# VHH binders against NAD-dependent protein deacetylase sir-2.4 (sir-2.4): the designs that were tried, part 3

Target 1, 292 residues: NAD-dependent protein deacetylase sir-2.4 (sir-2.4), of Caenorhabditis elegans (q95q89)
Amino acid sequence: MTSVYESLLSDYPDKGVIGKPEIRDTETEIIEKLRTLYNHFVQAKQTGKPIFVLIGAGVSTGSKLPDFRGKQGVWTLQAEGKHAEGVDFQVARPGVSHKSILALHKAGYIKTIITQNVDGLDRKVGIPVEDLIEVHGNLFLEVCQSCFSEYVREEIVMSVGLCPTGRNCEGNKRTGRSCRGKLRDATLDWDTEISLNHLDRIRKAWKQTSHLLCIGTSLEIIPMGSLPLDAKSKGIKTTTINYQETAHEKIVETAIHADVKLILYSLCNALGVNVDLGDDLPDEVPIPLKIS

## First folded at step 16 (VHH; from v3 with S54R)

Design x6
Fold by ESMFold2, look of step 17:
Parts: sequence; C-alpha cells; structure tokens
Structure x6 (fold): chain B 292 residues (1-292), chain A 122 residues (1-122)
Amino acid sequence: as target 1 above (292 residues)
Amino acid sequence: QLQLVESGGGLVQAGGSLRLSCTASGPVYAMGWFRQGPGKEREFVAAISYSGGRTYYADSVKGRFTISRDNAKNTLYLQMNSLKSEDTAVYYCAADYIGFSDYTSPEEYDYWGKGTRVTVSS
C-alpha cells in the first residue's frame, strides 16, 4: 500500500541519496548521546523553550511501514527492481515511537511537531492538530477548497497534488455555517508548494525553540532538511536519531544511530514520563536504557 | 554561515538588458531580490520559492524583469529588460531556509548578500 502512495507521485528527479549503510552505535555511545539529549529536554522544561521536533518515515517503520531511502526502503528497492515489504496505510497503527512522542508532548517538553510523513499516524496517536504540522499532507484527508474544513477518511484518498476528489463539503466545520465547496486531496506532490500557513506556523515555532530534534529522517527534503543549517547559524543545537547518516551529520551536536523507539522510550523513562502504550501495538516495547 | 554572492551588475544604456546572478552556499527555500536606489529606501523587486511555483514581482518591474533559479547550482537569476534610469540601484540577494507567507517583506529574510551595483544611463 505504501507502494501505492509512491505510484501516485510525479516523477521525482532528485530522490536524494538512497541505500546508505546503517550505522549502529555501541551501547556506551548510545547512553552518552542519550544523556546529552536528556539534558536538552530538562533545559527546555526549565527555560520554557520547547524542543522543536521534526519527524520522518523512520518513526513509522515500527508500524510496519517501509521508509524510502533505507536499505529496505521503497525507493532503494525500486531502484533495484524490487518491492518494499509492509502493511497498507489503512491497517497501520501508531507504534511505540508515536506514543512516546505523544507522551513527551503531554508532559510539556515538546509543543510543535512537524511531520514529513503522510501516513496519518501522528493524528491517530492523538497529537492535537493545533500542535501538529503535516507539512507534506495526509493521505486520509480531504480539504474543502472554499472553507478549508478538513475531513478525515477511513480509507486512503487516491490522489496527491491537491487535486479535486469529486466530493463536496458537508458544511464549514470551523463555523458551523453551510458550505458545498469542492473537496481536494491534502497530500503534496513533489512540485506542490508547502502551504503558506504551514510555513508561517513553522517559523513562529522555530523562533521559540531551544533544541532541534530530527527523528527518522535523512534531512534531504527542502525546506525542513535545511533546518540544521539554520540552527547552526543561530546557535541552536541539533540531535538526530537515524540509523543512516543524515545530510547534516558533520554539523549536528549529536547524531544517534540506533532504533528510534529504543531512544524515545528510554528518554521518556529517564524523564519519568509515562507512555500510554495501550493494548494493541504493532511493535515490541523496548527495554529502556538506564542513563544514570 | 550561509553566503550569498551577487554578480552581473554594471553600466547599461536605457532600454538595455542585464542579467544578475546570486549564488548561495547552501539549499535555501525562499530567495529574492531587493534594491536601494540613490536617496531611496530599500524596496522589494522579486522573489521565488524553491520549486519556482511561487513568484512575486513589484509592480514597477512586472513585465520587464524575470526571476528564476537553478537549484543544481544554488543560483538565483534576475533577467532585467527594458531598463530605465529609475532602475539604477544596488541590488541585493536575500534568502531564507524555511520560507514564509510574505515574500515582499525584507524582515522575513535572515540572509543577505553584499549587493551588486546597476547603473542605467540615459
């Protein structure tokens, strides 16, 4: 089903670097790097300047969705004439990583969460939409072109690029007034510009941040992939969590090459943040690392 | 740390053409041109998004100037045709990594070049 999403996209002339080898930090390296990240979270709470979080496809591999540029990623395997393994988007459920991010948000460590993912799992896990910026859109979403009311669907909307779906608005959800405007899909094609409203919201949140945390992303998609460069110029430190080397490996303060859910769950444990895992997870709960 | 280097300025006769370039040291989302004429305040000229899907022009240059970019070279261009003496100014390249809704506002751009001088003679 993830290959269905890829098939909806226009030809993508620069998919960036694909298929990089995985790096695996030793346990000693992970613990030291996690301690550094922990300190940034403590400082964020003390200063009232939250962590700025950017999410990529690597957050959803625990939900059995492939990433794009990893060794088993959609684009990597496609370049080799193969197909990525995974569940379809409709079946995918939030995993330990999503629930850990929600827990950190509920505890007041992070405020604005920017996701490059279109899988809808950040909404499904319960991150409030007012604090969530789905910068590339959401495959389960239709939006009214007249009143901008959002309609969350049970099934994937089978187009991208902000195209009309052939359905009509059922009323303005913000005001309650009648509206029969035309609905469109809500997912960007690679040529589709990011919403100006999203850009302004990102800029506002960026000005208030103490630390940039990039999770499960190669940092190759503009503009979000350039955030570590802007952070460096402004004295804002960056942590990445990614098995593969990112585009900004040499300039970030801390590059953690380990399982995203292990790092996030361990961070929550170290901070005393309860993660509500629920009864039915698509992935295994890691044993948290002890950093002290 | 981001560097913006303008080039292509010079002396040109009224009615003539000139092409400005600005090379960025890294991938920026929003890029634009501003200018400051003799005895005048800095003013917006043109701006462009990363993909080129959004372009903006000041009314005074619309139809005469064309903004474009080549992302493989991290280079912004301004093709200036039908030049007038009123176009005489120092032209500045401006950029931002994230982007924003108001491309005409100089306060939104965090990074600036040193400028290139354009003189239009009558």
Scores: ipSAE 0.713, ipTM 0.876, lowest interface PAE 0.9, mean pLDDT 89
Fold by OpenDDE, look of step 17:
Structure x6 (fold): chain B 292 residues (1-292), chain A 122 residues (1-122)
Amino acid sequence: as target 1 above (292 residues)
Amino acid sequence: QLQLVESGGGLVQAGGSLRLSCTASGPVYAMGWFRQGPGKEREFVAAISYSGGRTYYADSVKGRFTISRDNAKNTLYLQMNSLKSEDTAVYYCAADYIGFSDYTSPEEYDYWGKGTRVTVSS
């Protein structure tokens, strides 16, 4: 069903650079880079300026969803006339990465999270919606066009582009009257503009940011892909976590090329942040950071 | 680091037309034109969203000016028709990487060009 999302989107020729080689840092390199990132988190806590987080599909690969531009990514394979493998969006569950991000959020290191994913896992894991910006939408979400009530559905909404779904709002207006508004899908198509509300929320949070952390994203899609450039101009340092080299590799302070879940979980461990894994087990042992 | 370079300014007679261009050194999400006339404050002229689906115009230029962009060229345009003496100003290109809801507010734009002078003679 990973192909369902693809099938809902309109044809779009410019999907960014696809199929870049995966790079893997050595353990030594990872430790050094994690130390740098760790320090940023410590400083964030000390200064009261939280880390700003941008999430891409790489965060959900641990949930057995394919990424888009990786070697086995949806767009990459599509270009080859193939289909990406993965679980159905409906059965996907938050993984170690999501749970780690949530833990860091609860601990006060992270405040605002921008997700480019439409899989709904960020919300599902328990990130508060007031701090979550789903810039590309959510396949499981319907929104009332009248009162803007949100409905999280069990099944994916089979339309994109903010189109009417044919369902009506069941909410009540502030006046106590039934809204009876029409619902629309909440997922962007290629030509659909980002919500103005989302942009304002991003900008507001951006003013209070101490560090930009980009996780599991190729940074190929604007405007979110341009955050590192904006960060640099504002004197904000950036860390990326992704197997693939990004276009911003030379401008970011730290580019970690390793498993997202490993890095995030290791970071939590180093910070003394407990991650509620539930039934999930990390695939790898956290990397110990020696703090001198 | 982002560079915005305006071009196309010049002297034109009232009733004439002029096309301004602004080339960005890279892709930007929000773009707009502002102008500052002699003895006046900088004022909003026009703005355009990334896809072009959202356009905004100052009341003084509505129906005369058309803003457009070519994302493949990272270029913003302002077609100015039926020019008036009151349109005489330095025109500035503005851009932002992230975007915002209020395209008419200059303070929302983080990057600015050096401007191009437009003079409309009577």
Scores: ipSAE 0.881, ipTM 0.949, lowest interface PAE 0.5, mean pLDDT 93

## First folded at step 17 (VHH; from x6 with Y103F)

Design y1
Fold by ESMFold2, look of step 18:
Structure y1 (fold): chain B 292 residues (1-292), chain A 122 residues (1-122)
Amino acid sequence: as target 1 above (292 residues)
Amino acid sequence: QLQLVESGGGLVQAGGSLRLSCTASGPVYAMGWFRQGPGKEREFVAAISYSGGRTYYADSVKGRFTISRDNAKNTLYLQMNSLKSEDTAVYYCAADYIGFSDFTSPEEYDYWGKGTRVTVSS
């Protein structure tokens, strides 16, 4: 089904850099970098200025969805004449990484979360939509073109680019008034502009932010890939968590090259934040690293 | 710090044309042109998103000016045709990494060039 999503996208030549080798920090390096990140989380709570989070496809690999530019990524394998393996979008479930992010949000460390992912898992894990910016959309949504009511579907919507789906609105969910507007898909194509409302919400989030955390993204796609540059201009330091080198290795405070779920779960453990793992995990719970 | 460098200003006769350029030191989502005439505040001229899917023009320049950009060169352009004496101003390039909903408001832009002077004679 990942292949189906890729087939819905128009052809677009500027996909950024793919196929970079993975970097693996030593355990000593990971612990040192995690202490730095931990200190930012402690300060965020003490000052009341939460962490601003950007999520990429690397957060969902534990949910058995391939990323795009990693070692087993869709575009990396396609460039080698291979096909990426993974589960269907409909059966993908939030993993340890999503649940760790939710736990940090519930504990008041994280507020605004931008996701570049269209897999719907950030909603499914329970992040409230008021704090979630699905900047590239969501494959499970239809939106009324007239009243903007959202309709969550069980199957992916087989269209991208904010095109009509052929279904009609069942009424304005915000006001309760009747509406028979046409529904559209909610997922951007390559040439589709990010909504102005999303851009304004991102700009507003900086005013409350102490630190930027970019998780599982190579930071290659404009404008989200420029978020660390925007942070630096505002005096806000950035941590990245990504196996591959990102576009901004030289400007971020801390670049952690390790397993996303190991870092996030270890961070929760160090902060005393309980992660509600539930019964329905697609991945293994890591043994958390100790920060001494 | 993001750097914006304008060029292409000069003296031109009324009815003439001029092409301004602005080179950014890195990729940015929102870019725009503003101008400041003698004794006036900076005023909006034109703005454009990264893809060019969003373009905006001040009413006073619609049909005469064309904004465009070349993202491979991180360069913004303003083609100014049918120039009038009231177009005399210092023209400033402005940019933002992420963007916002009101491209016409100068206070939304965090980065500014030093400007290039355009003088329209007679």
Scores: ipSAE 0.727, ipTM 0.881, lowest interface PAE 0.9, mean pLDDT 89
Fold by OpenDDE, look of step 18:
Structure y1 (fold): chain B 292 residues (1-292), chain A 122 residues (1-122)
Amino acid sequence: as target 1 above (292 residues)
Amino acid sequence: QLQLVESGGGLVQAGGSLRLSCTASGPVYAMGWFRQGPGKEREFVAAISYSGGRTYYADSVKGRFTISRDNAKNTLYLQMNSLKSEDTAVYYCAADYIGFSDFTSPEEYDYWGKGTRVTVSS
């Protein structure tokens, strides 16, 4: 079953490196790496410089959405003439990973979150939009071309490339008159440039960052994939959480190869941050960190 | 650290053409050309986004200069036609990993080349 998102995108030959082998760290390795990450979070809180987070598809795999470049990823399987399996975007719910990120944000460890995902789960879980940058867009979002009002829809907007949807804005102008602006989709196609506003927001937040955390992303897509390189040049350390080796494995301080849910939930537990799981349960118990 | 290496500068007669190149040690989102003439401040010349969908030119070079890039080679180009004496300057390549809204602002670019000299004789 071809994902709706895949079907909406134009053909693009350069989708980065796909099908890398998955690596799994030992428990001992995870504990050590997690301790390092824990220290960065503690430091962030102490200094008042928040951690900057980049999110990829690996965060949403726990929500039963496929990733793109993993072993069972959309692009990987497509190259093999196969289709990735997963739930429909419309029924997908934020998972433990999203909820953990939200909890860390609420606790003041994380400020700005850049998501490469278009599944809308970051917004849905409750991350404030002022701190959320959806660089590749959101399949559930329409935007007014006149007043820039945003409409979150229950169903996927069936276009990409910032095209008109045929619907009109229902907002009111300051004069009390209806905006009557035309709505467009909010998802990028391969040839669609990232919003200049997003870039400026990123740069602003980047100036106050203490640590870069890349979660569930292979870091193959420019420009967000180059954040670790920029971090290094600026003396900012980077942690990655991904089963596969990322594009910048050799330059980051810590590369954690484990389940994103487990790592994030364990981190929250170690920090004493309560995660509102609702009806969700983690697959595994949090990894205990012996913090001296 | 990102390295930028310019090439293609030289002496050319007025009305002539030159093609400058800038090779980056890796992929970057924003690239641009700046120049500094004798006794002048550094000024914006041209800039281009990663996909090439966004291009910017200084008014003084519009219609004469063309900026382009080859991402497979991590190379930026500046085709300079109908060169004038006023174009005499050291041309600098600039780059940034993330990008920004104002491509014409030198302060936005984090990385710079050493420059290549272009001299246009009358």
Scores: ipSAE 0.883, ipTM 0.949, lowest interface PAE 0.5, mean pLDDT 93

## First folded at step 18 (VHH; from y1 with V28F)

Design z5
Fold by OpenDDE, last read:
Structure z5 (fold): chain B 292 residues (1-292), chain A 122 residues (1-122)
Amino acid sequence: as target 1 above (292 residues)
Amino acid sequence: QLQLVESGGGLVQAGGSLRLSCTASGPFYAMGWFRQGPGKEREFVAAISYSGGRTYYADSVKGRFTISRDNAKNTLYLQMNSLKSEDTAVYYCAADYIGFSDFTSPEEYDYWGKGTRVTVSS
């Protein structure tokens, strides 16, 4: 059976390029590329300009959630009359990748994180909401249409497209009266425009960035998929971490074709950033690569 | 190379129609038209989001101009009908990869074309 998320979405014919072959760099290549990325992080800390991070479904594969356009991705397999395997969203847990990103954020290397994932794992791992932009929404979130209060639910909100859920807001108005606003889901459908507020927040963060890091994303969805182009024009260097070649392969400084988990964890290790892995990881901890 | 190239400008009689095009080098989320008439400041004309779900028009052109885009061709259009002498201006294509809440503000657009001249004769 199809995943809950894909079943909620409307039919959409253009889901981007799917099923690209996986590329795997050699360990030697990975180490070299990782050194380059490492230097960007060091510079970010020195200059006070943080790394700008865009993440996609590849970050959550360690959480046993499928990506969309990979070889075993949801859309890829759907096109073949198959369905992707994974756990329910409700039981998914942040993995090594999420925790590594969090660690880098806490250490001051990363400030704003844009996630294209709707799985809610970015919040769950502990990324502050003020620094998190869920551009495609969150399956576990309801939002008040009057006061914009957010409600994180334990179960998936079974609608997308910013539709009313039938529940009311429990917040208070400025007057002290109950808001009583109507709640809606927080997940975009294919025809739903990205939040204007999100765009403004992205732009604000973008002005302060030292480096663009795209993790586990095919960069197929506009506008986020075009960030590397903007980066190039503005003299910002870009690193991608993905098994698949992106449309921007020739314009990015570094394209790392390796496991997101391995790269992020190795990076943390190289930087001396401790990753709090906790005791309930859904995936195995990789052996970090030594870059020096 | 990033580029926005306008075309379609020219001389037209009042009441006539003209269609402008802007060819972009890539997929910009926000695209729009601005114009600068003689002795006037550059002003907003129209803007459109990537999907076309968001469109904005200046009051002065509302009902007469239509903005559209073909993303497969990376092309922006401005259909101008019922043209007036006041519409005489250099028309500029503007674009931004990310987008923003205020599509009417020229300061928000990071990329600009060189412009195409539209002259409406009385």
Scores: ipSAE 0.904, ipTM 0.956, lowest interface PAE 0.5, mean pLDDT 94
Fold by ESMFold2, fold request of step 20:
Order: sequence, then structure tokens, then C-alpha cells
Structure z5 (fold): chain B 292 residues (1-292), chain A 122 residues (1-122)
Amino acid sequence: as target 1 above (292 residues)
Amino acid sequence: QLQLVESGGGLVQAGGSLRLSCTASGPFYAMGWFRQGPGKEREFVAAISYSGGRTYYADSVKGRFTISRDNAKNTLYLQMNSLKSEDTAVYYCAADYIGFSDFTSPEEYDYWGKGTRVTVSS
């Protein structure tokens, strides 16, 4: 359950709009919108300006992790006096959506991937850390405060807010000298600022993009949730994939209200991008829609 | 339509106080004030992150000016106390949706208002 993560966070009353009704596009609407998105991916390859990807909790619902603001989301159900259903972060595995995103990255359509999720699944699926920005952190990560080595743990690190965990750096420096620096958690509390390094990396990638693709996010959390406003001012078109209406529904070019894994997998098939699904999927492989 | 609209400028006597406002069209992460005095280049005054957890001031205004924001109203403020003749300038609101490591550099801000004039007499 994601309840452990929620219990670590400080009180933060501004959770944005929660509990919006699901919208479900008809198959005809989905195919039309997919063609538009497909054309942006083709154009990105032709111009050498990759798609800029922002993901939220909706990418991981196929991994059986609840989102926060959907009908079955953690905050929506808590407001109704109920508990969200799903597997523990500990046992969650990358699903079709994560593997499709990796495939699009390997094929050169996507370069930088920004995730608001702390579930660690984007690393687990194999997205290189050089191209991954975990803007809110990673529940499985400790970082040495002295040498900045990262330690991926088997279990959730039980603090947030970039606080010391009580453990020491376990390795030696390249010279063979012991580091022994203090480790900290790597997950933001709601009052913890996104690192300046992350912001600089995001801005660098943002300046080189041809299209903004927002996947499984309501776009309620600042600064990432405001990217469609910046895109509009700069002539960059935006596609969203989300069951609920996002905060920027009226200004995006294309809002796709459908299952994230169906859209991403269908897009990969239309582009001729092979998705390596592996042996251990938590969700079913969709039948891809044909858009040509 | 303008993304940033400054207000609150005017004529103020030395030693006096003035509060500038900047109404934003959206929730910018980084917001700041810059000013351009007569015959001078535009210079940094103050900046603030969305949460207020990052605030920055030019040395020339520390202790006299206070930057703040009201995110419910998308409004940035600059409370200016103990005004001096050298504070005479056009004050510009600047903003960015993403943010960056150097809040003091005007080149980092993608959005600018048209400015509001502050004249400190005597």
C-alpha cells in the first residue's frame, strides 16, 4: 500500500483537484488522436528534436499501484473514509507502459524523461539515469551526502525530506580510501524544494523539444504541472494521456482519455518500435490499435 | 494578453515605503523583481521560488526590501522600506515556469512585465 509513503509526508493541504470523473474516448476518437500524436513522433525524428515526456502516477496503475487523484486514488478514497487498493511498492514491477516508454527512448524518439513518481519503476525498467529526472525522488534510494553515491535499496527508505537515514556510505572512493559519509533519503517532502540540479537539467531538455507528452498526470503540481502553459507560449504542442480531465485540458492540442498502456503500446506498433515485454509483466498486453 | 502586470509605482519621498504588486496569469515557479535606473543596466532586486523556500536579495536592498507571493492570487509583492534616491528606477516583474539555479540572472527568466516607475524624491 502507498499508505506508508503517505504517512511519511508532512501535512500539505493543497493537493489540487481530486476525484474528477473519468472520461473515456470512443475507439474512433482514440485512433484520430493517436494519429496526431504519431505525426509528432515522426516529426521529432525528422527534426532531431525529441519528445519531452512527463509522467505521473497513472503510468504505474498497470503495475497495480494506485494513483492519488483518480476515482480509486489514495487521496480521493481517503476523503471518502476509504483505503486505496493495490500492491505494495516493494513488489511492484514495471508494466507495459514503462516498457513502451523505454522502447521509445531506445528508438530515439524520447531523450529526457521526467517522472513525478517515487516508485523507482523507471529505473527498474532500464531507463538510463542520465536521461531520467526523478523530480520528487525515489523511495528506494539513499544518497551519500559527502560523495553523492547512490544506493538502490531492496526496501523503502523510511524517511522523506532529504534527511539522514542513520547509515554510512558503504564503499571506497576510487583511490581506495574509505568515504564513510552519511546517507540521506532521496524523496522530497511536500515542503522540500526540487533540487536546482534537476531544474537546470529540465530546462536544458525543455529547450530542445518538439512536443510535450504528459502521461498519467493531472498536471496539478508546480512546477511540472505548468509546462503546458509554457509550451503554449513557445509554440510547442502538448498531448496528454489521462482518464481524468487535467488542469490544462483547454489549452493542449490533444487530450487522450484512454488507458495509458493501450495508447503507448499502439503508438510503438504504429512506429515499428519493438517493445521488449520480458517475462514478468504485472499487466496484460493490449491489442494495439491500428491507426493507418 | 500580458502574462505579468506590475502596479504600485509612484512618487515617494526618501525614507518612505511603497509596495509593488505583480499579477501573474499562471503559477510561475520562479518570480523576481529587476530594476533599471536612469542610465543604468537592468539589475537584480529580489527573487522567490513558488513555495518561498528560496528567496534571494541584492546586497543593495537587503534589510529594506521584502519579497513575498500569494499563490492563491498568483501575485508577487515587493515591500520597499527606507527608500533612497538610488532606488529610483523602473521595476520589472520577471518569471519562469520551470526555474533554474541562478535566480539573479535576468537571462534565465522567459517572462517579463512592462514595468512600473518608482521615483524617490529628495
Scores: ipSAE 0.774, ipTM 0.902, lowest interface PAE 0.7, mean pLDDT 88
Fold by OpenDDE, last read:
Structure z5 (fold): chain B 292 residues (1-292), chain A 122 residues (1-122)
Amino acid sequence: as target 1 above (292 residues)
Amino acid sequence: QLQLVESGGGLVQAGGSLRLSCTASGPFYAMGWFRQGPGKEREFVAAISYSGGRTYYADSVKGRFTISRDNAKNTLYLQMNSLKSEDTAVYYCAADYIGFSDFTSPEEYDYWGKGTRVTVSS
C-alpha cells in the first residue's frame, strides 16, 4: 500500500506541518478572488513580465496521485499509521490542472514553472524543459554525471538521492566521441541539496516576475516555501491556491481555498485561453466559473 | 518586516576566540558572513546553505572560522578562533531566500544586516 516514492525516501522526522483542515471558499468568494488573479494575468501580459508559478502535489491530485500534507496526504496518513490512496506513478496522466498550466504558458502569461512534484507529469504534459524547474527531481529521469544529458524512462528509476543507477550515457561528446558517462537518478532525498543550476535558473526568472502564483502546495519545504516572504519584501503580490491554510496566509494578497482544477480552468476561460484537454484525461472537466 | 540582526562583536586579543550570531526574521536558504576592515573593501568570509550541506570559506579564515546555523531559531553563527589583527572589521550577515550557485558573491544576497564590529588587538 506504500507508494514506491515514499519507500525510496530515507526516514526523516521533519516533514513540515501535516493534517491541516481543509477550507472551502464559497462560490462568491472564489469569483472575487479569481477576478483579482485575472487582473494580475492581464497586467502580466501587458507589461511583458510573466507570472511566476510554483506548483506542488495539489496539482497532481486530479491525476489520482495523493498530496503529501493534505487531509488525505501521504505524510498525514503515514503519521496515523495509514496509507494514502492513489495510482502508481507509472500510470498517472496529466489532468485538467496540468493542461491549464500548459495553456497559460503557451499563451505567454507564465514563463517559468517550478515544480516540487517528482511525478514527471509537468514534463509529460508538454511544458518545455527550458522553462521547467523540477526542484525536487523527477522519478523518471536519469542524468549523465559527465555531460548532463537527460534520459526520460518509461519506468520509475528505483533510487533517490542522486545515486548511480548502473547505466551508462549514450550521448556524444562535442568531439563526436561517445560520452560513456555514468548515469544517476534525478530525485532528491531528504538530505540532498537542490541543484545549484536550478537555483540560478530560479533567481534569473524571479527578477522578471510580476506576480507569484503558488498552486497546490503547502509551502513547507525550503527554499521554495519561502518565496511568498521574498515576494512580500520585493513588493510582489502572491496568490495561493490550496484547500489548506498555509503559513503565509496573512501575507499573501489572495488565498483561494478551492479546487486547483476549477480555478485554473476558470482562469483560462476568463482569459480566452483555449485548453487542449485531449482525449485521455484522468479527471472530470469542471464547469468554469464566470467572473464577469 | 525582514530583519537580520548581528551580535557578538567586541574587543578580543590576538589568538582569542569570538562567536558571532545573526538572527533572521525567517528561513533563508543561503546565509553568509562578509566583513569590511578599515580602508578595505567588503570581502567574503563564509557562507552556508539551509541544511548545512554546503559551506564555503575564504582562504584567509579556513581552519580558524566555522560557520553554522540553527534553523529552528533562524540564527546564523560564526565561530572565530585564533583571531588575528587582520580579522578586525565590521562583520555583516547576508541572506537570500532562494539561493544561488555562487555563495561568495555579495551581489547575490538580497538581504543584509547592519553589522557588528570585531576588534582584534595585537
Scores: ipSAE 0.905, ipTM 0.955, lowest interface PAE 0.5, mean pLDDT 94
Fold by ESMFold2, last read:
Structure z5 (fold): chain B 292 residues (1-292), chain A 122 residues (1-122)
Amino acid sequence: as target 1 above (292 residues)
Amino acid sequence: QLQLVESGGGLVQAGGSLRLSCTASGPFYAMGWFRQGPGKEREFVAAISYSGGRTYYADSVKGRFTISRDNAKNTLYLQMNSLKSEDTAVYYCAADYIGFSDFTSPEEYDYWGKGTRVTVSS
């Protein structure tokens, strides 16, 4: 329940630009833009400087979770006095987009994946936690305030803002020693700062990138939304994949306005990367576009 | 190109006050002030996160200097009160789009202004 998550957040009046018109590139435009992105992926592999990936809520719409600012987004519909449709976070499963991202990671094209999403699907799809940075947290996690052990829950932890949950640590998971510290939620509220450890990990990975790929995000939230500005200043090219215009449309090299899963799956196909789709997808597998 | 532009430096009497400004080209997450006195190493003065939820001061200026920012104007400020001769330095604005755990370390900041000179007489 995405609207349940929204109800946990403190009141925050500046939600950025909501409800922008969707842009749909023609197939010819998509193929041209995808060739440019493909070339960056080939170059990343050849040079050993991986693609830096930032994802937002738009990658999880195929898992039947609404985004925030799209036509059917939580905040767009709230402005119209309506509620977004979607499944419970507890039953949401990784879709074609998540599986495509994992495949690109396994093939060595991307290394660090930064997600603004709190839905836990990037962990569930199998992205290793050492390569995954959940900058806004994860609704399924509690963390011990004393020993920092993580507890993955089957149900949403019903608070945000790194607040005590009322539960206690059951022992230090790293060392095995006793610990009865207080557990906290692991999800940021609007005014909660990204952890210093996350910032250090992001900065370290950012220094090694050849290309910034922003998927399913409007790029409105600081600091992650400002990455295209940093990239431009440093001569790093940026690609966005988003139906709506992002905050940085005018400065990115390539803005792809199309279905995220179509682009990612087509990219995998063009690179010769097999995507392990499994048996029980929440969305349909697209027919990949041919770009060569 | 200039990403950070300082202003407000000048000559001031010991015990006096001065306010420095730094206009930024974009919404930097981490912003700070560093200074370099004659014949000295560059040293940390103060730093602040985008929301202001993280604010840091060097011990030598704590209680006398106040860092703040106006995100609508992309402007960083340093209010300097009870100035002393040892505050004489070139003051540099520094910034970073991503941020880091050590706001006091100059090597962590990717963007720097050209500096504004502050001279405290007496």
Scores: ipSAE 0.800, ipTM 0.917, lowest interface PAE 0.6, mean pLDDT 89

